# VH-VL binders against a6qqv9r220to316, part 3

Target 1, 97 residues: a6qqv9r220to316
Amino acid sequence: DCRICAFLLRKKRFGQWAKQLTVIKEDQLLCYKSSKDRQPHLRLALDVCSVIYVPKDSRHKRHELRFAQGATEVLVLALQSREQAEEWLKVIREVSK

## First folded at step 16 (VH-VL)

Design p6
Fold by ESMFold2, look of step 16:
Structure p6 (fold): chain C 97 residues (1-97), chain A 118 residues (1-118), chain B 107 residues (1-107)
Amino acid sequence: as target 1 above (97 residues)
Amino acid sequence: QVQLVESGGGVVQPGRSLRLSCTASGFTFSNYHMHWVRQAPAKGLEWVATISYDGSEKQYADSVKGRFTFSRDNSQDTLYLQLNSLRPEDTAVYYCARDDYWGFFDYWGQGTMVTVSS
Amino acid sequence: AIRMTQSPSSFSASTGDRVTITCRASQGISSYVAWYQQKSGKAPKFLIYAAKELQSGVPSRFSGSGSGTDFTLTINSLQSEDFATYYCQQYWSYPLTFGQGTRVEIT
């Protein structure tokens, strides 16, 4: 059913994060507050977004995928490793075409 | 730099209460989830309770649910664990631990001992 | 609740030995495993997250591997300061759970 799923951190205001079940189905990214929730907190159509990977390094605490629609950043996700980030990027780029 | 210091442990009889505290320093306290983890003598580690960075969400192990209450004061960088209706099986060292949102514990306090016996 | 089963419960080793500790989850947990070291009378010390990601400042002789249900912690050349008890911990879902621990002793 889904192409990929994991618990990732979704960026909130003021430097806080929420651990959410994050799923890619077809061309949409979905975030659920709890594994029990039937409806997503967030639904993002990947075909209208650009995404960049900002790796963890001396300047950045976390591996991040940053999603934008035009000049507006609409979502930031944190991942646990470069390996996980590259896996998710590959899927996102495949479904955005 | 990061420090977590527990206090409030002691020896009490079954059915009594204790209040544990944990003071934090060296980090932005309100940006982290916090936990209590305990270890009975000569036993392994057991997660006890979680409180979210803003105190709005809490979770408890089934063994303590309804008896223990977790709270935080972000203005004083302090955690509290109220231990009510204590039982001999609650005897343990109680650690406070820091969580950077993922659910693992990157810093731990030194622990405070709670002994529940006649 | 997700059970984490470690093996062995204890064993003896000498400095310079390669030590491998295993941890098995009762269901798939992807790579949501952390490892801790605990010396007698001390608090646990965080070593590894995401099954294989070393925390900054942890010696490179420590490594982790695994995904799904089977995970390992390896100490490539045991040092005198490495004699301790080691715990795995899953953070896939609540309740958060630990393995029962593995005590590494000097022969």
Scores: ipSAE 0.854, ipTM 0.942, lowest interface PAE 0.6, mean pLDDT 93
Fold by OpenDDE, fold request of step 22:
Structure p6 (fold): chain C 97 residues (1-97), chain A 118 residues (1-118), chain B 107 residues (1-107)
Amino acid sequence: as target 1 above (97 residues)
Amino acid sequence: QVQLVESGGGVVQPGRSLRLSCTASGFTFSNYHMHWVRQAPAKGLEWVATISYDGSEKQYADSVKGRFTFSRDNSQDTLYLQLNSLRPEDTAVYYCARDDYWGFFDYWGQGTMVTVSS
Amino acid sequence: AIRMTQSPSSFSASTGDRVTITCRASQGISSYVAWYQQKSGKAPKFLIYAAKELQSGVPSRFSGSGSGTDFTLTINSLQSEDFATYYCQQYWSYPLTFGQGTRVEIT
């Protein structure tokens, strides 16, 4: 069972993004290139990540969740709305405890 | 400002071919997925095809698979839709539209009319 | 393919009216729905995404709601420039699909 799942944008190189099925299961965040894929393209252990929410505004094109391990940013996800971002952030915080 | 301009529409007989173009300006063309959407006279909107920002991935509606070919030239900020084996039911205004990675269409061209009739 | 059933096909309204258009998806698609406005002889205009997020520059009298299978577009107080045809669209999966459209005309 997954705690939460949705199609989100994953930040790629050169300012590009990829729409991917994103899932939080147990204490891991999983990204799938396609909903038909059995194996995730990316696995992230949330218990060792810090996460910050950067809201969409005049200087930011998208609502983002930014994941870091120590001083290194390892993942940036874009969400469709503030509400969705808050929902995901809540789940992330719960599984990271 | 974002601008999309379609061209290449016209009147052709069934079985013939036509090539549509869409020229983009006002944004970084190579950073966006693009689509063709068509609208038959007095009818609704129908998605036709999608091409990824670098042209490496393409998807087509079942109604046009095997007959239409979507391509892009990022150096020219231009889209192309090759329409082969045209049918009367392909008669429509063809719009090019921009996609900011989610799958909706945030900007549209004015459209170009394609008429297929014997 | 996911079917988007839009209703009604058309109706008449007056300026100042509260207008509601409905779109039903054939399966659950969360909030991955967009709405468009199309005036006669013109290209569609992007209004709403994520079911309820208003596109920049769109008047606040427009709003969207819904999640799962049932979605609505609402115009709180219809203005003269709002008489047009409206379309819903799902972007949950390919093929991308539209509702049949709803024509809002003057009484």
Scores: ipSAE 0.921, ipTM 0.965, lowest interface PAE 0.5, mean pLDDT 96
Fold by ESMFold2, look of step 21:
Structure p6 (fold): chain C 97 residues (1-97), chain A 118 residues (1-118), chain B 107 residues (1-107)
Amino acid sequence: as target 1 above (97 residues)
Amino acid sequence: QVQLVESGGGVVQPGRSLRLSCTASGFTFSNYHMHWVRQAPAKGLEWVATISYDGSEKQYADSVKGRFTFSRDNSQDTLYLQLNSLRPEDTAVYYCARDDYWGFFDYWGQGTMVTVSS
Amino acid sequence: AIRMTQSPSSFSASTGDRVTITCRASQGISSYVAWYQQKSGKAPKFLIYAAKELQSGVPSRFSGSGSGTDFTLTINSLQSEDFATYYCQQYWSYPLTFGQGTRVEIT
């Protein structure tokens, strides 16, 4: 039922991160604290978000997808590689339209 | 420059205790998960324990649960591993290792040797 | 626990050889595999994460591949400093587990 899933890092305060099972199902992105949880910690409707990809480079430690609703950044995810980030971005774009 | 330095190893009899330390420098210690990984003489690597960046979560290998206790002091950039009820099977070099949240170990200390024998 | 099985356990090789080491997971772990090099008497050195992503400073003769259950470390042109033991490690779930190691020896 899931379009894509992986353990990704969800950004917290002060430069910390949490590794969470992240799933795209239908038009929603869901983050779970563990694979055993039945309820997500975060549920985000993708059709009301804009998403940008910030690649890892000399100035950026991580590949990031940054989600905004209007002017408000609501979620930052870190991914392991450009390939993974592009795969996730493709799915997000498909379910947003 | 990242450095991890283990200490506190030695030779002890079965049933005794040791306390290992690991001091960190060259990075913001409180932003990283930390681990202990051990290696018995002429054997492979075995993950032993994990502690989260703030010390709020801990995980232990089944072989050490109930006997080993992992803690950290972020004000002193130091890890501690209390080794209780030591067995000959615990004989190993013990490494501390840094984890940037994913679960792999990007920097390792030089290790400290623990020998458990009669 | 996810078992990581390496093959071969050891083999002999010469400088300039192409070396391939295989690691198999007991269940699907996507690409959540790291590789390490360990020389005798030294701590392991981190080489690869995410199955194929080389850590900064690792020579380009090292490469990784695989997804799911089957993973490979390749050294395209073995150098004298590459004689060592190599370990794979899964980080999909706890407990974190290593393969048993593959020792690359000089002929």
Scores: ipSAE 0.849, ipTM 0.940, lowest interface PAE 0.6, mean pLDDT 93
Fold by OpenDDE, look of step 20:
Structure p6 (fold): chain C 97 residues (1-97), chain A 118 residues (1-118), chain B 107 residues (1-107)
Amino acid sequence: as target 1 above (97 residues)
Amino acid sequence: QVQLVESGGGVVQPGRSLRLSCTASGFTFSNYHMHWVRQAPAKGLEWVATISYDGSEKQYADSVKGRFTFSRDNSQDTLYLQLNSLRPEDTAVYYCARDDYWGFFDYWGQGTMVTVSS
Amino acid sequence: AIRMTQSPSSFSASTGDRVTITCRASQGISSYVAWYQQKSGKAPKFLIYAAKELQSGVPSRFSGSGSGTDFTLTINSLQSEDFATYYCQQYWSYPLTFGQGTRVEIT
């Protein structure tokens, strides 16, 4: 039913991160605090978001997908690898068409 | 550089208590989840407990639930593990370790030895 | 709890050898596996995360592979400093669990 799902890190305040079950279903990105939760605590409409991939390098400690609505950044996710980031980016682009 | 230093280990009789400490430096302590992992003599690694960066969430191995209490003082960059009702099978080197948010241990202390024997 | 079955428990090898250690999870855990090296009397050292991502500073002769339930740590050309015990660990879910360890001894 979902296009893709994985445990990813969601950026929080003060440089903290939270490991969360992240799901793309239809054209929405959903974040769950726990895999046992029935309702996501975060919903993001991907069709109104721009997404960029920021790779891990000397300046960035993690592979990131950054989501913006207009000029406002609304979500930053960290992934475990470049390959994972590319997989998610591909799905995001597909559902955002 | 990240540094973790455990203390508080020793030799105690069964049923007694110990309090372990872990002092962190070289990173923003309050931003990281922390763990205790133990290793019995000539045995493998066993996860013991996890505490969230703000102490609001705690996880314990079934083997220590109800006996061990994990806490932290972020103003002192220090972890605490209260070991109550100690058993011989709790004999181990106890390591504190940092969590890079994923659930693996990217930095470890050198450990403190806890020996429980009659 | 997710069991991580590591094999072999121990074996002897020589410098220059290609070494392979296996870890099998009791259920699918995607790539949420880490590997550690522990030398005698020392704390474990973090080597690999996400099954195949090499931690900074770890020699390139170390590599990891696998996804789902079967995972492998490989040392392409064993060096003298590589004789140690290695552990896999899953961080898919709590409780966090380790493999039993594999001791790599010198022949």
Scores: ipSAE 0.896, ipTM 0.958, lowest interface PAE 0.5, mean pLDDT 96
Fold by ESMFold2, look of step 20:
Structure p6 (fold): chain C 97 residues (1-97), chain A 118 residues (1-118), chain B 107 residues (1-107)
Amino acid sequence: as target 1 above (97 residues)
Amino acid sequence: QVQLVESGGGVVQPGRSLRLSCTASGFTFSNYHMHWVRQAPAKGLEWVATISYDGSEKQYADSVKGRFTFSRDNSQDTLYLQLNSLRPEDTAVYYCARDDYWGFFDYWGQGTMVTVSS
Amino acid sequence: AIRMTQSPSSFSASTGDRVTITCRASQGISSYVAWYQQKSGKAPKFLIYAAKELQSGVPSRFSGSGSGTDFTLTINSLQSEDFATYYCQQYWSYPLTFGQGTRVEIT
């Protein structure tokens, strides 16, 4: 069914976040508002994005994956740990070859 | 410097109402989900209710649904829990707790005691 | 609702002991588990999130492990300030639920 899924935080406009079921299927990343929704709130084709990992440290509150299309940031996800972020990066890189 | 201070607890008869408050300081209140968690005397912890950072979404434990109402005033950094139709099994210390969106509670108040008895 | 079952319910221990507390979820919850310490008459104190991530300021003698359904809190060398009740909590889905608590008492 999916390659990986978890509840991650999706960044909103004013420093707020939404906990969303986040799934990678085929070459797409999908965010659902709840596990009961059949239609994603967000659909992102991974083969046209670059992804940057910004680790949590003294200057950054959260482990983040930041997605861009060209110069435009299109999605920021927060993860609970470096381990989780590395798991997700591995999958993203594999499907976006 | 994060502080949460509950108030409004007391002793009431079954069927009566009570309103709890929680005042927050030391953080940007409108950026956090907030919860009430209770603990009956000599018992464990029970999640009671959640309110989203903007107050637009709320969740209640089945044991209180329809009787309790959670609200927040982000202009005054304050939470309110309206406790209606109180029952003896609602007797507990009530804590407010902060949630950085994930669903776990990184800061807790010291609690306010609610006793429901004749 | 996801039930969280802690083992043991209580036990006596001495300073220097290695203490292990187990928490089992009634369904898979990945690593969405937090641990709390509560001393008598006090509010709970947050210790661990994501099963094994220590909150800042938590002594390194505390550790967490597990994924899926089985989770463990370990206190490697018990100190006098560690006598308390410990709770696990799942945050995979609502309703949010706690284990019933494990009381660590002085011998």
Scores: ipSAE 0.850, ipTM 0.940, lowest interface PAE 0.6, mean pLDDT 93

Design p6
Fold by OpenDDE, look of step 21:
Structure p6 (fold): chain C 97 residues (1-97), chain A 118 residues (1-118), chain B 107 residues (1-107)
Amino acid sequence: as target 1 above (97 residues)
Amino acid sequence: QVQLVESGGGVVQPGRSLRLSCTASGFTFSNYHMHWVRQAPAKGLEWVATISYDGSEKQYADSVKGRFTFSRDNSQDTLYLQLNSLRPEDTAVYYCARDDYWGFFDYWGQGTMVTVSS
Amino acid sequence: AIRMTQSPSSFSASTGDRVTITCRASQGISSYVAWYQQKSGKAPKFLIYAAKELQSGVPSRFSGSGSGTDFTLTINSLQSEDFATYYCQQYWSYPLTFGQGTRVEIT
């Protein structure tokens, strides 16, 4: 019943990343530490988030989607390609309407 | 410039042990997961083991599970692979490789040769 | 474990040729495939990730394609330095697995 799912990188402290099964279901973004986990360790309501795409370039090592609630950044995901980022951004925009 | 340098390879008899080392430089070692990959003579590549950035998580190939132990010392930017109960089929060049968090190997060392023979 | 079946095992080609190497996964793995080049007596070199993303510094004559189970590495206009063995690798799940390799030899 998910709109989209993939293994993405979630930004951690000190410049580290964690590979996470990431799912958009209804209007929520869910992150799982393992595909075997029944409960997500992160749940984000997308309707109250703003999302921006930051492309990979000379200053950024990865394609990123950055999620903010108000002025606070609450999540940064890295994707494997521009195409993947655009796919996710499209879905996010659709469920956030 | 990322650099990985393996050491500790040699010739041993079956049942013996070796300890391989990999010294890393040119990046924040403690931020990256690391791997060992091996290649038997004239054969393909085989993943051996993975260790998380802080050493809290480890994964092993079934072929080495229970015999090999992966560890790291982030204060010295060094990886270790303890090879116990060695078998002739363990004969291979052993490479350490960096994981760019996805599970592929973006940088490799030059490898160290391990030969197990009677 | 996910099996990566690579083909062909080896073949001969000439400089200037268009070369294609195929890798088939035993199950769907989206685009979580990497490609490596290994020259004789040397460590593998990282070429491509996410099935089609070229690593920095890799010549543009190299390209990757595919999604799901079928993946392809293409060398457009083979150069003398490209004669080597190439490997695909999946990073969809553990255990991490490689194709058996494809040796590209000079005619």
Scores: ipSAE 0.895, ipTM 0.959, lowest interface PAE 0.5, mean pLDDT 96
Fold by ESMFold2, fold request of step 22:
Structure p6 (fold): chain C 97 residues (1-97), chain A 118 residues (1-118), chain B 107 residues (1-107)
Amino acid sequence: as target 1 above (97 residues)
Amino acid sequence: QVQLVESGGGVVQPGRSLRLSCTASGFTFSNYHMHWVRQAPAKGLEWVATISYDGSEKQYADSVKGRFTFSRDNSQDTLYLQLNSLRPEDTAVYYCARDDYWGFFDYWGQGTMVTVSS
Amino acid sequence: AIRMTQSPSSFSASTGDRVTITCRASQGISSYVAWYQQKSGKAPKFLIYAAKELQSGVPSRFSGSGSGTDFTLTINSLQSEDFATYYCQQYWSYPLTFGQGTRVEIT
């Protein structure tokens, strides 16, 4: 029932991150604090978000997907590789229409 | 520039205690998970314990649960591992290691030796 | 706990050889594998994360591959400084576990 899942980092305050099971199911992105939790810590409707990929390079420590609603950044995820980021971006764009 | 320096190792009898320290420099300590990993003489690596960046979450290997206590002082950029009820099989070099949230160890200290013998 | 099994346990090789080390996980772990090099008397050195991603400053003769349960570290054209013990490590779930190590030594 899920389109894609992985452990990704979710950005918190002050340069900190949380490793969370991150799932795209239907048109929702869900983050779980533990793989055993029944309820997601965060639920984001992808159809009202724009997303950009900021690749890791000399200026950026991490591969990031940055989600915005209008001008407001609402979520930043870190991924382990460009290939993973491109895979996730493809799925996000499919469900966002 | 990242440095991790372990201390507090020594030779101790079974059943006794030691406290290991790890002092960090060259990075924002409070932004990283930290671990202890040990290596018995002429053996492989064994993960021992994890502490989250803010100290709110800890994990221990089954072999040390209930005997070892991991803590951190983010104001002093220092880790502590309290080793209680030491056994001969705890004899190892103990490394502190930095984790950039993923669960792998991108920087290691040079280790401190703990020897537990009768 | 996820068992990580390395093969071979030891390996004799010459400078210039291509060396391949295998690591097998007891369950699927996607690409959540790291590799380390350890020289005698020294701390381990981080080489690879995410099965294939080379850490900055690691020579390009090192490469990683694999996903799921089967992973490989390759050293293409072995150098004298590459004689060491190599460890894989899974970071899919706790407890974090290492392979038993593969010692690469001079013939």
Scores: ipSAE 0.857, ipTM 0.937, lowest interface PAE 0.5, mean pLDDT 93
Fold by ESMFold2, look of step 17:
Structure p6 (fold): chain C 97 residues (1-97), chain A 118 residues (1-118), chain B 107 residues (1-107)
Amino acid sequence: as target 1 above (97 residues)
Amino acid sequence: QVQLVESGGGVVQPGRSLRLSCTASGFTFSNYHMHWVRQAPAKGLEWVATISYDGSEKQYADSVKGRFTFSRDNSQDTLYLQLNSLRPEDTAVYYCARDDYWGFFDYWGQGTMVTVSS
Amino acid sequence: AIRMTQSPSSFSASTGDRVTITCRASQGISSYVAWYQQKSGKAPKFLIYAAKELQSGVPSRFSGSGSGTDFTLTINSLQSEDFATYYCQQYWSYPLTFGQGTRVEIT
């Protein structure tokens, strides 16, 4: 029933991360603190967000997707590989059309 | 250089306690989850316990729940594992290991030996 | 708990051989698999994460593949320093679990 799901890292303050079950369902991105929670920790409507991909390289430790609503960054996710990041971007773009 | 150094192992009788420690250097300790992984003589690897980067969340293997307690002191870059009610099957080399949030172990200490016998 | 089963348990090989080690998960774990090398009397050494992503400093003769339940570690041309025990490990869910190990021995 979901379009895509994986455990991704959600950026916290002070350079820390939380591994969270991250799901795209319909046009929303949902993050769950644990698989036991019925309610998401975060819900984003993807049609009102912009997203950019910042790849891992010599300057960047992680593959990141950065989400903004207007000028405000609302979410940063880390992914394990370029392949995973590209899969997630594809789904995000399909949902946002 | 990332370094992890375990200590506190020894030989004890069943039912006794030990406290293991692991000192870290060469990285920002408070930005990493940490684990204990053990290996019985001539056997494979067994995950034992996890502690989150700030010490607020902990998880234990079923084989040690209620007997082992994991803690960390981020001001001294040190981990502690309290081993209570030790059993012969707890005999192993105990490694501390670093986790960059994903759940795999990118750096390991050289281990400290715990022997529970007689 | 997710059971990780390695195959074979051990085998003999010669320098220059292509070595393939298989790891099977008891349920789907996407690509949430790491591989480690352990030499006798030493701590494990991290090799691969995300099934196929090589850690920095790991020789390119090592590669990983797979997703879902079936994973492989390949050493393309075995070197003398590669005789060791290899472990897979899943990090999809807790409890974190390892395969039982595969010992690569000298012929």
Scores: ipSAE 0.863, ipTM 0.943, lowest interface PAE 0.5, mean pLDDT 93
Fold by OpenDDE, look of step 17:
Structure p6 (fold): chain C 97 residues (1-97), chain A 118 residues (1-118), chain B 107 residues (1-107)
Amino acid sequence: as target 1 above (97 residues)
Amino acid sequence: QVQLVESGGGVVQPGRSLRLSCTASGFTFSNYHMHWVRQAPAKGLEWVATISYDGSEKQYADSVKGRFTFSRDNSQDTLYLQLNSLRPEDTAVYYCARDDYWGFFDYWGQGTMVTVSS
Amino acid sequence: AIRMTQSPSSFSASTGDRVTITCRASQGISSYVAWYQQKSGKAPKFLIYAAKELQSGVPSRFSGSGSGTDFTLTINSLQSEDFATYYCQQYWSYPLTFGQGTRVEIT
């Protein structure tokens, strides 16, 4: 009963990324290390997060969604395309109301 | 400029072993997962193995499990594929390839030929 | 394992032709498909990811489409340098798998 799910890249330390099953359920974003995992590796309450889209361009290698709580960036996800990013943004905005 | 250079290929008899190397340059090697992909003569591409950026995770094709061992030395920007118990069907050009974290291969080496024959 | 069934195995075409190569996955894999070009005696070259995203430096005459199980690589106007073998590849799950390849030959 998820709103949206996909394999996305989660930004790690030192410029690395991790491919993870990412799910929006209710008003939470969940990241799973494996599709077989019962518990998410990361759980983020979307209602207290601001999200910005940073498109892929000459300066950015990937389409990104950046999540912040207040002034602190708490999560960066990379998407495969602009269309996918827009789709996720739409869902995020809907569940964050 | 990203470069991958394979070496270690040759002609061996069945049951023998061979060790392939892949030297990487032009990028932060330790930040990327790497792969081996092989191609038998006049055949298609076959994924062989994947190793995570720090070597903590490895995956192998069923066709090579138990015989091939994938490793890496990040201090030397080098991949290794230990080929044991070689079979004629292992005859192929072996490519090392970089993973852009998604599971596709954005850069490839020129390949090194492994021939297993009696 | 997810099977990628690529078709046709080979065909002849002329410069200027519009060519289409198809790849069908044995199960739904969303858009997690890449395409490669391989010329004789050379390593594969990365062309497309996410089914339709063109890699930097790849000519715009190349395009990809599809989602779920059916995917297509299209060359809008075939050029002399495009005669090669093309492969699809899924990266939805391990083991990573390729299509059988499609050889595009000169008529």
Scores: ipSAE 0.896, ipTM 0.959, lowest interface PAE 0.5, mean pLDDT 96
Fold by ESMFold2, fold request of step 22:
Structure p6 (fold): chain C 97 residues (1-97), chain A 118 residues (1-118), chain B 107 residues (1-107)
Amino acid sequence: as target 1 above (97 residues)
Amino acid sequence: QVQLVESGGGVVQPGRSLRLSCTASGFTFSNYHMHWVRQAPAKGLEWVATISYDGSEKQYADSVKGRFTFSRDNSQDTLYLQLNSLRPEDTAVYYCARDDYWGFFDYWGQGTMVTVSS
Amino acid sequence: AIRMTQSPSSFSASTGDRVTITCRASQGISSYVAWYQQKSGKAPKFLIYAAKELQSGVPSRFSGSGSGTDFTLTINSLQSEDFATYYCQQYWSYPLTFGQGTRVEIT
């Protein structure tokens, strides 16, 4: 019973990406490699992360949400549009309150 | 400057094999998923196969599964599609296409024609 | 597999007309639709992703809309170079599938 879900790109090492089903459930962000995987590839507690939105522009190829725990960037997601990115930001901020 | 060039098409009898190639230039080949999409004469587009940027994952249309094998050589920026047990319904122009991870095709080659007839 | 049904299969239009092409998915696919233009004897040309996001270099007379199952490609003022066949394509799930195509012909 998720708050929001979509296929997003998860940034991998060396600037490559994986399209993954990405879900916010309760206060957790979950990424799944495939629908057959019942266990998430990634689980992230949103209440201990900060998130920033880096919009697509002449210098940035993609709309990105960048998650950090302290000084460490722990996740970068790419979204298809500014509208989608803003929708996801709203949900993330609500569950982090 | 992105360029995709297919080759290896031809006229063959049913049951025979062909190997198609696609040579890429003008982009970092190993950062992109690649696909084959085909189009039978005067017909629409049909997705055939996908290979991930590193070659570790592959997907095939049911119509070709078990007969076609997709591979890539990232050291030579080249794709290969092995077409085995060819049937008349495999007759088509075969395009290679670039995918920036999402599953849509932002650049296409000009295609290579495969004709399977008795 | 997700079926993509385009409508109409063809139609005739004049330069300056507003042209609409629809694409219906057999299940919900959110906004995971791309559109392509193909001229006879040529490779398809990518136009739109995410239902409404226009690729760089595509003329602004092209627009896309829709979500869920019903999607539309609109050409607001048809130009002579726009006579072609148009395809929608879903990228929600494998197998990736195209609509059957819509041929836009000169009246």
Scores: ipSAE 0.875, ipTM 0.944, lowest interface PAE 0.5, mean pLDDT 93

